# VHH binders against Oxysterol-binding protein-related protein 5 (OSBPL5), part 10

Target 1, 118 residues: Oxysterol-binding protein-related protein 5 (OSBPL5), of Homo sapiens (Human) (q9h0x9r126to243)
Amino acid sequence: VVIMADSLKIRGTLKSWTKLWCVLKPGVLLIYKTPKVGQWVGTVLLHCCELIERPSKKDGFCFKLFHPLDQSVWAVKGPKGESVGSITQPLPSSYLIFRAASESDGRCWLDALELALR
Key: E = the ipSAE of ESMFold2; O = the ipSAE of OpenDDE; V2 = 0.75 times the mean of E and O plus 0.25 times the DockQ between their complexes.

## First folded at step 8 (VHH; framework vhh_8k46_1)

Design p2 (from n1 with S106P G108A; at its last look DockQ between E and O 0.50; V2 from the best seeds 0.00; counts 0 for: pae E 6.0 > 2)
Fold by ESMFold2, look of step 10:
Structure p2 (fold): chain B 118 residues (1-118), chain A 122 residues (1-122)
Amino acid sequence: as target 1 above (118 residues)
Amino acid sequence: AVQLQASGGGFVQPGGSLRLSCAASGFTFSSYAMGWFRQAPGKEREFVSAISYSGDKTYYAKSVKGRFTISRDNSKNTVYLQMNSLRAEDTATYYCAASEYYDFWPEAYDYWGQGTQVTVSS
């Protein structure tokens, strides 16, 4: 069951934001290039992740989803058996940084993610 | 030029307290998250604590949580680390650092101070 779906800006090491479609389900975060499902980017396995708020005056409400032991957070296959996702920039194996459109949207995402991490 | 000047280190006995200060100049301090890291000889630099640009959020390494308190005064462009209940394992050079975004990885920080030595021993 889908807990939440919305666009978020995502980055990793390169500090370059990419807007991606994020679909939250219990235990997983599915990431697509657009709401069109055929553009799967990757799936984050939430069971291994921790969540931390990362506010920035420049970029506003940000948060980080990461593996505390610096291991991969990614599922190896997509929801339709895809073996390789598409992406505008390389994303790190062990973390992602997100920017919400507003503080209100960001709070909603944090609340939903805290629930889904269980 | 950007400067981060850390001070307040010294020699203390186990169980003692120290307060570190880091005075910043050359950038818009109130827009930056601030962090403290430490490095013992022969070890990699490790995260100690960080504070968001506004001061509303604070973060601590597991080894220091409950003993150390980070704070900031944006009117004085200064970040502080109150270190209580010090242990021998806390002996290290302590560095302050600045980044537009909080992180616990040293590579995320743009500006670094030269450090201040903290030595905890009898």
Scores: ipSAE 0.086, ipTM 0.492, lowest interface PAE 6.0, mean pLDDT 85
Fold by OpenDDE, look of step 10:
Structure p2 (fold): chain B 118 residues (1-118), chain A 122 residues (1-122)
Amino acid sequence: as target 1 above (118 residues)
Amino acid sequence: AVQLQASGGGFVQPGGSLRLSCAASGFTFSSYAMGWFRQAPGKEREFVSAISYSGDKTYYAKSVKGRFTISRDNSKNTVYLQMNSLRAEDTATYYCAASEYYDFWPEAYDYWGQGTQVTVSS
């Protein structure tokens, strides 16, 4: 069951933003390069994450998923058993910072994620 | 060129006060969250305090909460750290940093200033 799916910008370890397709399901956030199935980047395990808003003057809406003990938030395998994700800019291991296109979109993500984290 | 220039460090006795300043240039200061970090000898750099771009949100490490106050003046491109009731364990090199978003982790910060030494000793 897909709770929510949309594009988000994710900040890499190189401090640049990459637009990625994000699919929220119960317990997991799937990240893809594009909305097309088969370009899986990674899977975030939500059970080990906390969510927090990150106020920013820049356009959009920023929020952060992070492991409270600074451990990896990533699943070892993808939804189809993939062991290696599609190539993107390097992403942090213990957290992800997201930027939605608007405050409205961002708030929708926050609401959805808050429910999924329970 | 981006520049963060910290000042106000020095020697102080326990229980004393200091006020650090960090003057920023080379970027749109009012669009960035600002933070203070510190590093003591032999220890890792640790978060001290952060303030949102507008100044409406502030956060403090547990170790300094109630004693330190972060503030900013966007008209002067400056962030401040008022340090009261200083303790020996506050001795460290203090760094100011800038981030596109309000956060408390060093990895979030894009620009770092030179450190200013704070020494608390009797």
Scores: ipSAE 0.775, ipTM 0.886, lowest interface PAE 0.6, mean pLDDT 95
ESMFold2, look of step 8: ipSAE 0.080; ipTM 0.486
ESMFold2 (binder alone), look of step 8: mean pLDDT 83; pTM 0.824
OpenDDE, look of step 8: ipSAE 0.694; ipTM 0.854
ESMFold2 (binder alone), look of step 10: mean pLDDT 83; pTM 0.823

Design p3 (from n1 with A33T S52T; at its last look DockQ between E and O 0.10; V2 from the best seeds 0.00; counts 0 for: pae E 13.3 > 2, placed apart)
Fold by OpenDDE, look of step 8:
Structure p3 (fold): chain B 118 residues (1-118), chain A 122 residues (1-122)
Amino acid sequence: as target 1 above (118 residues)
Amino acid sequence: AVQLQASGGGFVQPGGSLRLSCAASGFTFSSYTMGWFRQAPGKEREFVSAITYSGDKTYYAKSVKGRFTISRDNSKNTVYLQMNSLRAEDTATYYCAASEYYDFWSEGYDYWGQGTQVTVSS
Protein backbone atom coordinates (compact mmCIF):
# COMPACT_ATOMS: atom_id res chain seq x y z
CA VAL B 1 0.00 0.00 0.00
CA VAL B 2 1.36 3.35 -1.04
CA ILE B 3 0.46 6.13 1.31
CA MET B 4 2.12 8.86 -0.68
CA ALA B 5 4.45 9.21 -3.61
CA ASP B 6 6.09 12.37 -4.83
CA SER B 7 9.37 14.02 -5.52
CA LEU B 8 11.35 15.50 -2.71
CA LYS B 9 14.70 17.09 -2.54
CA ILE B 10 17.07 15.38 -0.19
CA ARG B 11 20.14 17.01 1.23
CA GLY B 12 23.36 15.13 0.84
CA THR B 13 26.40 15.14 3.03
CA LEU B 14 27.99 17.60 0.66
CA LYS B 15 25.18 20.03 1.37
CA SER B 16 23.68 19.69 -2.05
CA TRP B 17 20.09 18.87 -2.85
CA THR B 18 19.01 16.03 -5.08
CA LYS B 19 15.51 15.57 -6.35
CA LEU B 20 14.41 12.02 -5.72
CA TRP B 21 11.21 10.07 -6.03
CA CYS B 22 9.92 9.09 -2.63
CA VAL B 23 7.35 6.41 -1.98
CA LEU B 24 5.88 6.24 1.46
CA LYS B 25 4.55 2.92 2.63
CA PRO B 26 3.64 1.73 6.06
CA GLY B 27 6.87 1.50 7.95
CA VAL B 28 9.19 2.42 5.10
CA LEU B 29 10.14 5.25 2.83
CA LEU B 30 11.42 4.07 -0.50
CA ILE B 31 13.66 6.40 -2.42
CA TYR B 32 14.21 6.16 -6.14
CA LYS B 33 16.04 8.21 -8.71
CA THR B 34 13.00 8.59 -10.90
CA PRO B 35 9.44 7.38 -10.83
CA LYS B 36 9.63 5.77 -14.27
CA VAL B 37 12.84 3.82 -14.22
CA GLY B 38 12.46 2.86 -10.62
CA GLN B 39 16.12 2.81 -9.80
CA TRP B 40 16.18 2.11 -6.14
CA VAL B 41 18.34 4.43 -4.09
CA GLY B 42 17.51 3.37 -0.58
CA THR B 43 14.92 2.38 1.94
CA VAL B 44 14.42 4.30 5.13
CA LEU B 45 13.13 2.30 8.05
CA LEU B 46 10.58 4.48 9.70
CA HIS B 47 10.22 2.45 12.87
CA CYS B 48 13.58 3.72 14.01
CA CYS B 49 13.02 7.29 12.92
CA GLU B 50 11.66 10.39 14.48
CA LEU B 51 10.25 13.25 12.51
CA ILE B 52 10.98 16.90 13.01
CA GLU B 53 9.93 19.94 11.07
CA ARG B 54 12.66 22.28 10.00
CA PRO B 55 11.29 25.75 9.61
CA SER B 56 12.81 27.79 6.84
CA LYS B 57 12.08 31.09 5.24
CA LYS B 58 13.34 29.77 1.96
CA ASP B 59 11.08 28.38 -0.67
CA GLY B 60 9.95 24.92 0.11
CA PHE B 61 9.25 23.07 3.28
CA CYS B 62 11.86 21.12 5.14
CA PHE B 63 11.60 18.24 7.51
CA LYS B 64 13.98 15.68 8.91
CA LEU B 65 13.85 12.00 9.61
CA PHE B 66 16.47 10.93 12.06
CA HIS B 67 17.52 8.11 14.32
CA PRO B 68 17.39 9.24 17.94
CA LEU B 69 20.47 7.20 18.76
CA ASP B 70 22.35 8.28 15.67
CA GLN B 71 22.19 4.85 14.12
CA SER B 72 21.50 3.97 10.53
CA VAL B 73 18.03 4.61 9.23
CA TRP B 74 18.61 2.55 6.12
CA ALA B 75 17.50 -0.91 5.27
CA VAL B 76 20.18 -3.31 4.19
CA LYS B 77 18.38 -4.43 1.08
CA GLY B 78 15.96 -2.94 -1.37
CA PRO B 79 12.41 -4.02 -2.05
CA LYS B 80 13.55 -6.37 -4.80
CA GLY B 81 16.47 -7.67 -2.84
CA GLU B 82 18.93 -5.10 -4.09
CA SER B 83 22.13 -5.00 -2.10
CA VAL B 84 23.41 -1.77 -3.54
CA GLY B 85 21.38 1.27 -4.26
CA SER B 86 21.74 3.48 -7.27
CA ILE B 87 24.57 5.89 -6.92
CA THR B 88 23.64 9.38 -5.93
CA GLN B 89 25.38 11.93 -3.85
CA PRO B 90 26.40 10.61 -0.47
CA LEU B 91 23.52 10.63 1.98
CA PRO B 92 23.76 10.68 5.73
CA SER B 93 23.42 7.39 7.49
CA SER B 94 21.50 8.42 10.57
CA TYR B 95 19.22 11.09 9.20
CA LEU B 96 17.72 12.61 6.08
CA ILE B 97 16.68 16.15 5.47
CA PHE B 98 13.91 16.64 2.97
CA ARG B 99 12.54 19.64 1.19
CA ALA B 100 9.13 19.74 -0.36
CA ALA B 101 8.29 22.14 -3.16
CA SER B 102 5.75 24.03 -1.10
CA GLU B 103 4.48 24.36 2.39
CA SER B 104 1.29 22.62 1.42
CA ASP B 105 3.19 19.70 -0.01
CA GLY B 106 5.37 19.63 3.02
CA ARG B 107 2.40 19.53 5.33
CA CYS B 108 1.01 16.67 3.37
CA TRP B 109 4.24 14.78 3.81
CA LEU B 110 4.29 15.47 7.51
CA ASP B 111 0.78 14.17 7.90
CA ALA B 112 1.56 11.12 5.86
CA LEU B 113 4.77 10.42 7.70
CA GLU B 114 3.12 10.77 11.05
CA LEU B 115 0.72 8.13 9.95
CA ALA B 116 3.45 5.89 8.60
CA LEU B 117 5.60 6.25 11.70
CA ARG B 118 2.96 4.62 13.82
CA ALA A 1 31.63 37.63 2.14
CA VAL A 2 29.82 35.81 4.88
CA GLN A 3 30.99 36.60 8.36
CA LEU A 4 29.99 35.43 11.78
CA GLN A 5 31.80 37.34 14.46
CA ALA A 6 31.40 35.89 17.91
CA SER A 7 32.28 37.77 21.08
CA GLY A 8 31.63 37.75 24.78
CA GLY A 9 33.77 34.85 25.81
CA GLY A 10 36.15 34.98 28.73
CA PHE A 11 36.98 33.70 32.16
CA VAL A 12 34.32 33.22 34.75
CA GLN A 13 33.94 31.41 38.05
CA PRO A 14 31.54 28.57 38.47
CA GLY A 15 28.05 29.89 38.94
CA GLY A 16 28.87 32.96 36.94
CA SER A 17 27.33 34.27 33.78
CA LEU A 18 28.44 35.24 30.30
CA ARG A 19 26.63 36.55 27.31
CA LEU A 20 27.88 35.62 23.89
CA SER A 21 27.06 37.59 20.80
CA CYS A 22 27.43 36.70 17.18
CA ALA A 23 27.20 39.41 14.59
CA ALA A 24 26.36 38.20 11.13
CA SER A 25 26.96 39.74 7.74
CA GLY A 26 27.05 38.74 4.13
CA PHE A 27 23.80 36.79 4.08
CA THR A 28 20.11 37.26 4.77
CA PHE A 29 20.26 36.77 8.50
CA SER A 30 16.53 36.69 9.03
CA SER A 31 16.23 33.65 6.79
CA TYR A 32 18.62 31.48 8.73
CA THR A 33 18.42 29.34 11.77
CA MET A 34 21.19 30.37 14.08
CA GLY A 35 22.96 28.00 16.37
CA TRP A 36 25.64 27.77 18.97
CA PHE A 37 28.03 24.90 19.23
CA ARG A 38 30.96 24.29 21.49
CA GLN A 39 34.07 22.19 21.46
CA ALA A 40 36.21 21.33 24.42
CA PRO A 41 39.76 20.13 24.00
CA GLY A 42 39.85 16.52 23.02
CA LYS A 43 36.10 16.37 22.58
CA GLU A 44 33.81 16.50 19.61
CA ARG A 45 31.95 19.62 18.73
CA GLU A 46 28.53 19.52 20.29
CA PHE A 47 25.26 21.32 19.81
CA VAL A 48 24.43 23.89 22.44
CA SER A 49 21.44 25.87 21.27
CA ALA A 50 19.56 27.03 18.22
CA ILE A 51 16.89 29.53 17.33
CA THR A 52 14.67 29.59 14.28
CA TYR A 53 14.85 32.33 11.71
CA SER A 54 11.91 34.16 13.20
CA GLY A 55 12.93 33.50 16.77
CA ASP A 56 9.68 31.76 17.51
CA LYS A 57 11.32 28.54 18.55
CA THR A 58 14.42 27.74 20.53
CA TYR A 59 16.27 24.53 21.16
CA TYR A 60 18.76 23.52 23.79
CA ALA A 61 21.05 20.67 24.54
CA LYS A 62 20.02 18.80 27.64
CA SER A 63 23.22 19.81 29.34
CA VAL A 64 22.46 23.51 29.10
CA LYS A 65 18.70 23.57 29.27
CA GLY A 66 17.46 25.85 31.99
CA ARG A 67 20.78 27.65 32.21
CA PHE A 68 21.34 28.99 28.73
CA THR A 69 19.05 31.21 26.72
CA ILE A 70 19.37 31.86 23.03
CA SER A 71 17.87 34.92 21.41
CA ARG A 72 18.25 36.96 18.30
CA ASP A 73 17.74 40.45 16.99
CA ASN A 74 17.14 40.35 13.30
CA SER A 75 17.34 44.10 13.06
CA LYS A 76 20.91 43.86 14.25
CA ASN A 77 21.78 40.61 12.53
CA THR A 78 22.89 39.25 15.86
CA VAL A 79 22.28 36.08 17.81
CA TYR A 80 22.95 35.88 21.53
CA LEU A 81 23.61 33.19 24.05
CA GLN A 82 23.01 34.07 27.65
CA MET A 83 24.87 31.58 29.78
CA ASN A 84 23.94 31.44 33.43
CA SER A 85 25.00 29.14 36.22
CA LEU A 86 28.11 28.24 34.34
CA ARG A 87 29.93 25.07 35.21
CA ALA A 88 33.44 23.83 34.65
CA GLU A 89 32.14 21.45 32.03
CA ASP A 90 30.90 24.42 30.03
CA THR A 91 34.50 25.32 29.31
CA ALA A 92 34.91 25.21 25.57
CA THR A 93 35.36 27.17 22.43
CA TYR A 94 31.94 28.36 21.37
CA TYR A 95 31.00 28.69 17.73
CA CYS A 96 28.19 30.53 16.08
CA ALA A 97 26.63 28.91 13.05
CA ALA A 98 23.97 29.69 10.46
CA SER A 99 21.82 27.29 8.51
CA GLU A 100 19.12 27.68 5.91
CA TYR A 101 18.03 24.09 5.76
CA TYR A 102 19.59 22.00 8.48
CA ASP A 103 17.87 21.46 11.74
CA PHE A 104 19.40 22.50 15.02
CA TRP A 105 21.03 19.15 15.73
CA SER A 106 22.99 18.95 12.54
CA GLU A 107 26.54 20.12 12.30
CA GLY A 108 25.98 20.71 8.65
CA TYR A 109 25.40 24.39 9.08
CA ASP A 110 26.11 26.55 6.09
CA TYR A 111 28.27 29.09 7.80
CA TRP A 112 30.50 28.99 10.82
CA GLY A 113 32.12 31.75 12.76
CA GLN A 114 35.39 31.84 14.55
CA GLY A 115 35.29 30.45 18.02
CA THR A 116 35.20 32.40 21.23
CA GLN A 117 36.73 30.84 24.28
CA VAL A 118 34.73 30.35 27.43
CA THR A 119 36.61 29.20 30.49
CA VAL A 120 34.83 28.38 33.69
CA SER A 121 37.26 27.90 36.52
CA SER A 122 37.58 28.70 40.18
Scores: ipSAE 0.033, ipTM 0.438, lowest interface PAE 2.9, mean pLDDT 88
Fold by ESMFold2, look of step 8:
Structure p3 (fold): chain B 118 residues (1-118), chain A 122 residues (1-122)
Amino acid sequence: as target 1 above (118 residues)
Amino acid sequence: AVQLQASGGGFVQPGGSLRLSCAASGFTFSSYTMGWFRQAPGKEREFVSAITYSGDKTYYAKSVKGRFTISRDNSKNTVYLQMNSLRAEDTATYYCAASEYYDFWSEGYDYWGQGTQVTVSS
């Protein structure tokens, strides 16, 4: 069941943001390059993550999903059995930083993620 | 109003060089990732190169890596593409694009220039 889907800006170790299509389901956050089918980037396993809100006047509404023990947050296979994702862009193994389009969109994402982390 | 003006295209022999420029206005240039894309007749638009807002990271398509160099001058609000060792296959309209985010897909860029033609032929 899809809880929420939208574009979010995602950052890791690079000081630049990438706009990716995010699909939230219970327990997982699926990440695609665009909303087109088959462009899977990675799947975040939410059961191992913590969530930190990081609002900013300059960067908008930001939040971070991370593994508190610095272990991988990524599923090893995609939803159609893909074994390789995110290969064209380096994202960290243990965290992601997200930027929402607005304060209201960011609050909606945080509310949905808090429920999905349960 | 945001504007991106690409220039520096032209006719060049194989093995030659060109330097493209893209002058930006209407936004805070130093806050944006800049990219170059190209499209030949009958082909899809393809990623060429990108440079992050700070200039600390650059990206290249495999077909141009080692031959093309992207750079930026934030004091002149300009991004450049130095194209060396040009081949006939590099013939295309070259577009500059701007986004607050890095993306190698054209859908991830918010602002686009009108393009400049590059023709590599003997």
Scores: ipSAE 0.000, ipTM 0.154, lowest interface PAE 13.3, mean pLDDT 80
ESMFold2 (binder alone), look of step 8: mean pLDDT 81; pTM 0.815

Design p4 (from n1 with K57R Y109F; at its last look DockQ between E and O 0.07; V2 from the best seeds 0.00; counts 0 for: pae E 11.7 > 2, placed apart)
Fold by OpenDDE, look of step 8:
Structure p4 (fold): chain B 118 residues (1-118), chain A 122 residues (1-122)
Amino acid sequence: as target 1 above (118 residues)
Amino acid sequence: AVQLQASGGGFVQPGGSLRLSCAASGFTFSSYAMGWFRQAPGKEREFVSAISYSGDRTYYAKSVKGRFTISRDNSKNTVYLQMNSLRAEDTATYYCAASEYYDFWSEGFDYWGQGTQVTVSS
């Protein structure tokens, strides 16, 4: 069951933002390069994540998923058993910072993620 | 105008080495992360390596980790990619890219240079 699917910008370890397709399911956040499911980037395990809103000096709405013990938030394998995701810029291992296009969109994501984290 | 000019490509045998260079102009080089991508015929462009603006952080694709080394000289506005232990699968057109801190739209980088061909063949 897909709870929510939309594009978000995700900040890489190089501090650049990449627009990626995010699919929220119960317990997991799937990240893709595009809405095409064949371009899987990674899977965030939500059970080990906490969610916080982050202030932003730029347009949009930012929030952060992070591991409270600074451990990896990523699944080892993809939804189809992939061992390696599609290569983009490097992403942090223990957290992800997201940016939605608007506050409204961001709030929707927060609400959805809160539900998925339960 | 922003320019990224890559050079250093060529033909090498498996196990050989190449050093790519990318000379940048038209932007504040020292404020940008720099990276290398490659694209083989019939394949999508893939991330190879990146280096932070100060050079204190480097990143590598799993396929090149341990064999490739990225570095930069901010005084020369140049980023380098030392490629050792080259394999046939490393054959591709290599592209230099630059990324500012805040935002990019596609593939994580704001500017792209022209490619330089690397061919690894016996």
Scores: ipSAE 0.007, ipTM 0.261, lowest interface PAE 9.4, mean pLDDT 88
Fold by ESMFold2, look of step 8:
Structure p4 (fold): chain B 118 residues (1-118), chain A 122 residues (1-122)
Amino acid sequence: as target 1 above (118 residues)
Amino acid sequence: AVQLQASGGGFVQPGGSLRLSCAASGFTFSSYAMGWFRQAPGKEREFVSAISYSGDRTYYAKSVKGRFTISRDNSKNTVYLQMNSLRAEDTATYYCAASEYYDFWSEGFDYWGQGTQVTVSS
């Protein structure tokens, strides 16, 4: 069951943003390149993560999903058994920083993620 | 040239209080988000607190929430950290930092001060 799906900007290790398709299900956040021709990028295991809102100068709304002990947040395999994701730039292993287009969109994501983490 | 001058550190006993200040120059302070980080000898630099450019949003590391308060005065180009109920584990060099275009995570800050030492002992 899909709880929420939308595009979010995700911060790469090179300090730039990549727009990715995020699908929230109980316990996991699935990340794909696009909604129409989806290539699995990675799956975040929500049970090991904490969630924090991050204030930002930039337009939109930022939040961080991270492993409190700096371990990997990524599942080893994708939803169809994929073992290697495809991305345009490297992403951090122990955290992800997201930017929603607006404060309203960001608050919706935070509410959904707070429930999905429980 | 951009300068971030942190001050207000010193020696304090456990349970005591200190107020850190960070005076900024060389950039449009009211357009920048500000943060405080700390580093103890032999440890990684860690996030302490952050405040949005307008001051309407503040964030705290779990270890300091309820004890520390971040604030800013855009008319004085200064960010503050009020530290109450200090513990030995708070002993560190405290750095202020500024971000123009990116959020408050550790690698997103563009400018860094030289820091001020806080020592909590005995």
Scores: ipSAE 0.000, ipTM 0.180, lowest interface PAE 11.7, mean pLDDT 80
ESMFold2 (binder alone), look of step 8: mean pLDDT 82; pTM 0.816

Design p5 (from n1 with A50Y; at its last look DockQ between E and O 0.67; V2 from the best seeds 0.00; counts 0 for: pae E 11.7 > 2)
Fold by OpenDDE, look of step 8:
Structure p5 (fold): chain B 118 residues (1-118), chain A 122 residues (1-122)
Amino acid sequence: as target 1 above (118 residues)
Amino acid sequence: AVQLQASGGGFVQPGGSLRLSCAASGFTFSSYAMGWFRQAPGKEREFVSYISYSGDKTYYAKSVKGRFTISRDNSKNTVYLQMNSLRAEDTATYYCAASEYYDFWSEGYDYWGQGTQVTVSS
């Protein structure tokens, strides 16, 4: 069951933002390069994550998923058994910073994630 | 030029209090989240607290929660850290940082100030 799916910008380790397709399901956040299935980037395990809003006056609405013990938030394999995700900029291992296009979109994601984190 | 000037550090006995200040200049202070970090000798820099650009949201490390209070005065371009019930383990050099995008980690902050030493000892 898909709770929510939309594009988000994700901040890489090089402090650059990449637009990625994010699919929220119960317990997991699937990240893809595009909305097309088959370009899997990674799977975030939500059971080990905490969520925090990152208010800013800059454009967009930011929030952060992070492991409270600074451990990996990533699943080892993809939904189809993939062992290697599609090539993208390096992403942090223990957290992800997201930016939605608007506050409204961001709030929707926060609400959805709060539900999925339960 | 961007400048973050921290002050208020010093020597205090366990159970005592200190109030740190960080005066900012050279950037639009009210647009930035502010954070406090600290680094003890031989340890890595660790997150202490953050406050959103408007001051409506705050976060604290578990180790300081309930004892420290972060606040800001945008009219003065200053962020504060009220430290109560200080412990020996709070001894560290404290740094203030600014970020358009708040982060618990140092790589998320755009500007860093010089440190102010806090020593908690009997």
Scores: ipSAE 0.035, ipTM 0.455, lowest interface PAE 3.2, mean pLDDT 88
Fold by ESMFold2, look of step 8:
Structure p5 (fold): chain B 118 residues (1-118), chain A 122 residues (1-122)
Amino acid sequence: as target 1 above (118 residues)
Amino acid sequence: AVQLQASGGGFVQPGGSLRLSCAASGFTFSSYAMGWFRQAPGKEREFVSYISYSGDKTYYAKSVKGRFTISRDNSKNTVYLQMNSLRAEDTATYYCAASEYYDFWSEGYDYWGQGTQVTVSS
């Protein structure tokens, strides 16, 4: 079942943010380009991830999902059997940095993710 | 103009303690997360610890958790690493670094100190 869904800004090592639609389910975080035109970008497998808060100088609230051994966090197939996601820019294999619009939104995401990582 | 000056290293017996300091200038220290990394001879530099800009969040590499404590004093533009229960495996050059993000990888840090040597030996 869907635990939480919202848009988040996402980046990797590159210094640019992309707004993507994130759907949290137990054990996975599904990432799409938009909620209406649901082009699958990728799925993060939460069982291998750790979660940390990432403070930023910008408005909002940042956090990071990462593999502590620097291995891939991505599922190889999408939720409808897709073999390749609609990635429009390079995202790292082992981590993602997320930005919520506010501290309260970000705290809600952290709480939900802590439960989903179990 | 950015400077990160690490100090406080030295020789210590196993089980001993050291406190590292890293004094910062040339940037708004209170806006940056701070990290410690270490590099032993012949090895790749590895993450040790980091602390959020406000000091309310910390993280430690598994090998040092429970023995090392990171802290910061934003009024003195200084980050510290208290190292207790030191072991021979902790022997390395220790580097402080500053980033707008908390990062386990050195590529995420904008500014680096020159390092301070820690040697743990009988």
Scores: ipSAE 0.005, ipTM 0.194, lowest interface PAE 11.7, mean pLDDT 80
ESMFold2 (binder alone), look of step 8: mean pLDDT 82; pTM 0.826

Design p6 (from n1 with S30D A50L; at its last look DockQ between E and O 0.58; V2 from the best seeds 0.00; counts 0 for: pae E 7.0 > 2)
Fold by OpenDDE, look of step 8:
Structure p6 (fold): chain B 118 residues (1-118), chain A 122 residues (1-122)
Amino acid sequence: as target 1 above (118 residues)
Amino acid sequence: AVQLQASGGGFVQPGGSLRLSCAASGFTFDSYAMGWFRQAPGKEREFVSLISYSGDKTYYAKSVKGRFTISRDNSKNTVYLQMNSLRAEDTATYYCAASEYYDFWSEGYDYWGQGTQVTVSS
């Protein structure tokens, strides 16, 4: 069951933003390069994450998923058993910072994620 | 080039006060949240305080809440940290940092200044 699917910008370890397709399901956030199936980037395990809003003057709406003990938030394998995700900029291991296109979109993501984190 | 120049550190007795300043240049100051971090010898760098880009929101570590006050003057591209009721455990090198968003973790900050030493000792 897909709770929400949309593009989000994700900040890499090099402090750059990359637009990625994010699919929220119960317990997991799947990240893809594009909406096309087969370009899996990674899977975030939501059961080990906490969610925090990160306000910014920058256009959009920012929020952060993070592991409270600074452990990895990533699944080892993809939804199809992939061991290696599609190449993208390096992403942090213990947290992800997201930016939605608007505050309204961002609020929707927060609401959805709060539900998925339960 | 981006620069964050911190000043105001020094020696103070317990219970004393210091005011740190951090002058910023090389980036759009009023678009960034500003934060203060500190690092004591043998310890990890820790969050102290942050202030939103507009100054409307402030956050503090539990250890400094009620004693420290962060503020900013966007017209001067400067962020301040008023430190009152200083304690020995506040002894550390203090760092000013800038971030596109609010963050309590150092890895979320984009620019860092040179440290200024604060020593609280009788």
Scores: ipSAE 0.319, ipTM 0.670, lowest interface PAE 1.5, mean pLDDT 92
Fold by ESMFold2, look of step 8:
Structure p6 (fold): chain B 118 residues (1-118), chain A 122 residues (1-122)
Amino acid sequence: as target 1 above (118 residues)
Amino acid sequence: AVQLQASGGGFVQPGGSLRLSCAASGFTFDSYAMGWFRQAPGKEREFVSLISYSGDKTYYAKSVKGRFTISRDNSKNTVYLQMNSLRAEDTATYYCAASEYYDFWSEGYDYWGQGTQVTVSS
């Protein structure tokens, strides 16, 4: 079942934010370009991830989802058997940085992710 | 140009104390988190401590928690590391670094100081 779904701004090494649709389920975070079209970008395997707060004065509430051994966090195939995601900006293999719309939204995401990471 | 000038290192006996300072210039200091890292010869640079841009949050590596205290004075553009109960394994070059984000890994930091040597030996 879907634990939480919302748009989040996501970036990696390039300091340019991309708004993506995130769907949280037990054990996985599904990432799509838009909710209505549902074009799959990638799926994060949460069992191998750690989560930290990463706020800044400039960007406000941010958090990082990462592999502690710097290995890939991505599932090989999508939920419908897709073999290649559709993102136009490369994302890192071992981490993602998220920006919430507000501190309250970010805290909700952290609470939900803490449960889903187990 | 951006400059981070670390100082206050030296030779100290085990169990002793040192206070490191890092004076910053060339960027908006109160918009950056400040970190201390250390590197012993032949080893990778490792995280020691981090303080938020306002100073309201501090973080420490497990190996130094309870012995080291990070602080900052935004009016002097300076970050400090008070090191107590020093041990031989604390011997390293200590670097201060600045990041727009709270980060525990060296790759998350934009600016680096030249380092100051800390040697703990009897």
Scores: ipSAE 0.028, ipTM 0.417, lowest interface PAE 7.0, mean pLDDT 85
ESMFold2 (binder alone), look of step 8: mean pLDDT 82; pTM 0.813

## First folded at step 10 (VHH; framework vhh_8k46_1)

Design q1 (from p2 with K62R; at its last look DockQ between E and O 0.13; V2 from the best seeds 0.00; counts 0 for: pae E 12.1 > 2, placed apart)
Fold by OpenDDE, look of step 10:
Structure q1 (fold): chain B 118 residues (1-118), chain A 122 residues (1-122)
Amino acid sequence: as target 1 above (118 residues)
Amino acid sequence: AVQLQASGGGFVQPGGSLRLSCAASGFTFSSYAMGWFRQAPGKEREFVSAISYSGDKTYYARSVKGRFTISRDNSKNTVYLQMNSLRAEDTATYYCAASEYYDFWPEAYDYWGQGTQVTVSS
């Protein structure tokens, strides 16, 4: 069951933003390079994450998923048993910073994620 | 070119006060969150305080909460750190930093200034 799917910008460890396709399902956030299923980048395990808004003056809406103990938020394998994700900029291990295109979109993501984190 | 210039450091006795300033240039200051970090010799750089782009949100490390106050003047492109009731353990090089979003992790900060030394000693 897909709760929500849309593009988000994710900040890499090189401090740049990459637009990625994000699919929210119960308990997991799937990240893809493109909207095409098969270019899986990674899977975030939501049960170990906390969510917080990160105010920003830039266009869009920023929020953060993070592990409170600074441990990995990533699953070892993809939804199809993938061992290696598609190539993208390096992403943090213990957290992810997201930017939605608008405050409205961002608030929708926050609401959805808050429900998924319960 | 982006520049963050910190000042106001110096020597002070325990219980004393200092006010640090960080003047920013080369970017839209009012669009960035600002933060203060510090590093003592032989120790890791640690978060001290942060303030959102508008100044409406502030956060402090537990070790400085109640003693330090962060503020900003967007008309002057400057962020401040008022340090009261200083302790020996506050001795460190203090760094000003800028971030696109309000956060407390050093990885969030895009620009870093030169450090200013604060020494608290009797």
Scores: ipSAE 0.775, ipTM 0.888, lowest interface PAE 0.6, mean pLDDT 95
Fold by ESMFold2, look of step 10:
Structure q1 (fold): chain B 118 residues (1-118), chain A 122 residues (1-122)
Amino acid sequence: as target 1 above (118 residues)
Amino acid sequence: AVQLQASGGGFVQPGGSLRLSCAASGFTFSSYAMGWFRQAPGKEREFVSAISYSGDKTYYARSVKGRFTISRDNSKNTVYLQMNSLRAEDTATYYCAASEYYDFWPEAYDYWGQGTQVTVSS
């Protein structure tokens, strides 16, 4: 069952943001380019992840999902058997950085993710 | 020149405690946020904790929250990390870092210390 779905800005090592559609389910975060379950970008396996609020000077609210042992957070296949997402290559293997448009939106995501990690 | 000197590391048994200190010089310490990072051999440097320039906001990695406490004394230009209930996975070189705005990304920090080794083993 879908716990939450919305657009979030996502980046890795480079300080540039890409807006992607995020669908939260128990144990996984599915990432797509568009809301219509469009081109699958990747699936984050939450059981291996830690979640931390990212303090930032910029507007909005940031948080990080990461593997504490620096291993991959990504599922190898998409929900329909996709092999590799079209945008996964500029994203790091062991973490993602997210930005919500406001502190309230970001807190909502953080709370939902904390529940989904359990 | 800017210097950050971390100290207080050592060998400790699991469940033990250590207090790290980071003495700063060569910049206006009270205008900078401070962070602690750690790195085990062959691993990327990871965020541990951060504190705002005034000390009124603190941040922790979830793996250390409830066990570690960051603090600062702007009159002594020093940041501290109290580390309790230490575990083998806490073994790493611990670095302090300074940024004009706090962040948990290593690339956001302008100044870095040489680090202090923490080893937790029975």
Scores: ipSAE 0.000, ipTM 0.158, lowest interface PAE 12.1, mean pLDDT 80
ESMFold2 (binder alone), look of step 10: mean pLDDT 83; pTM 0.829

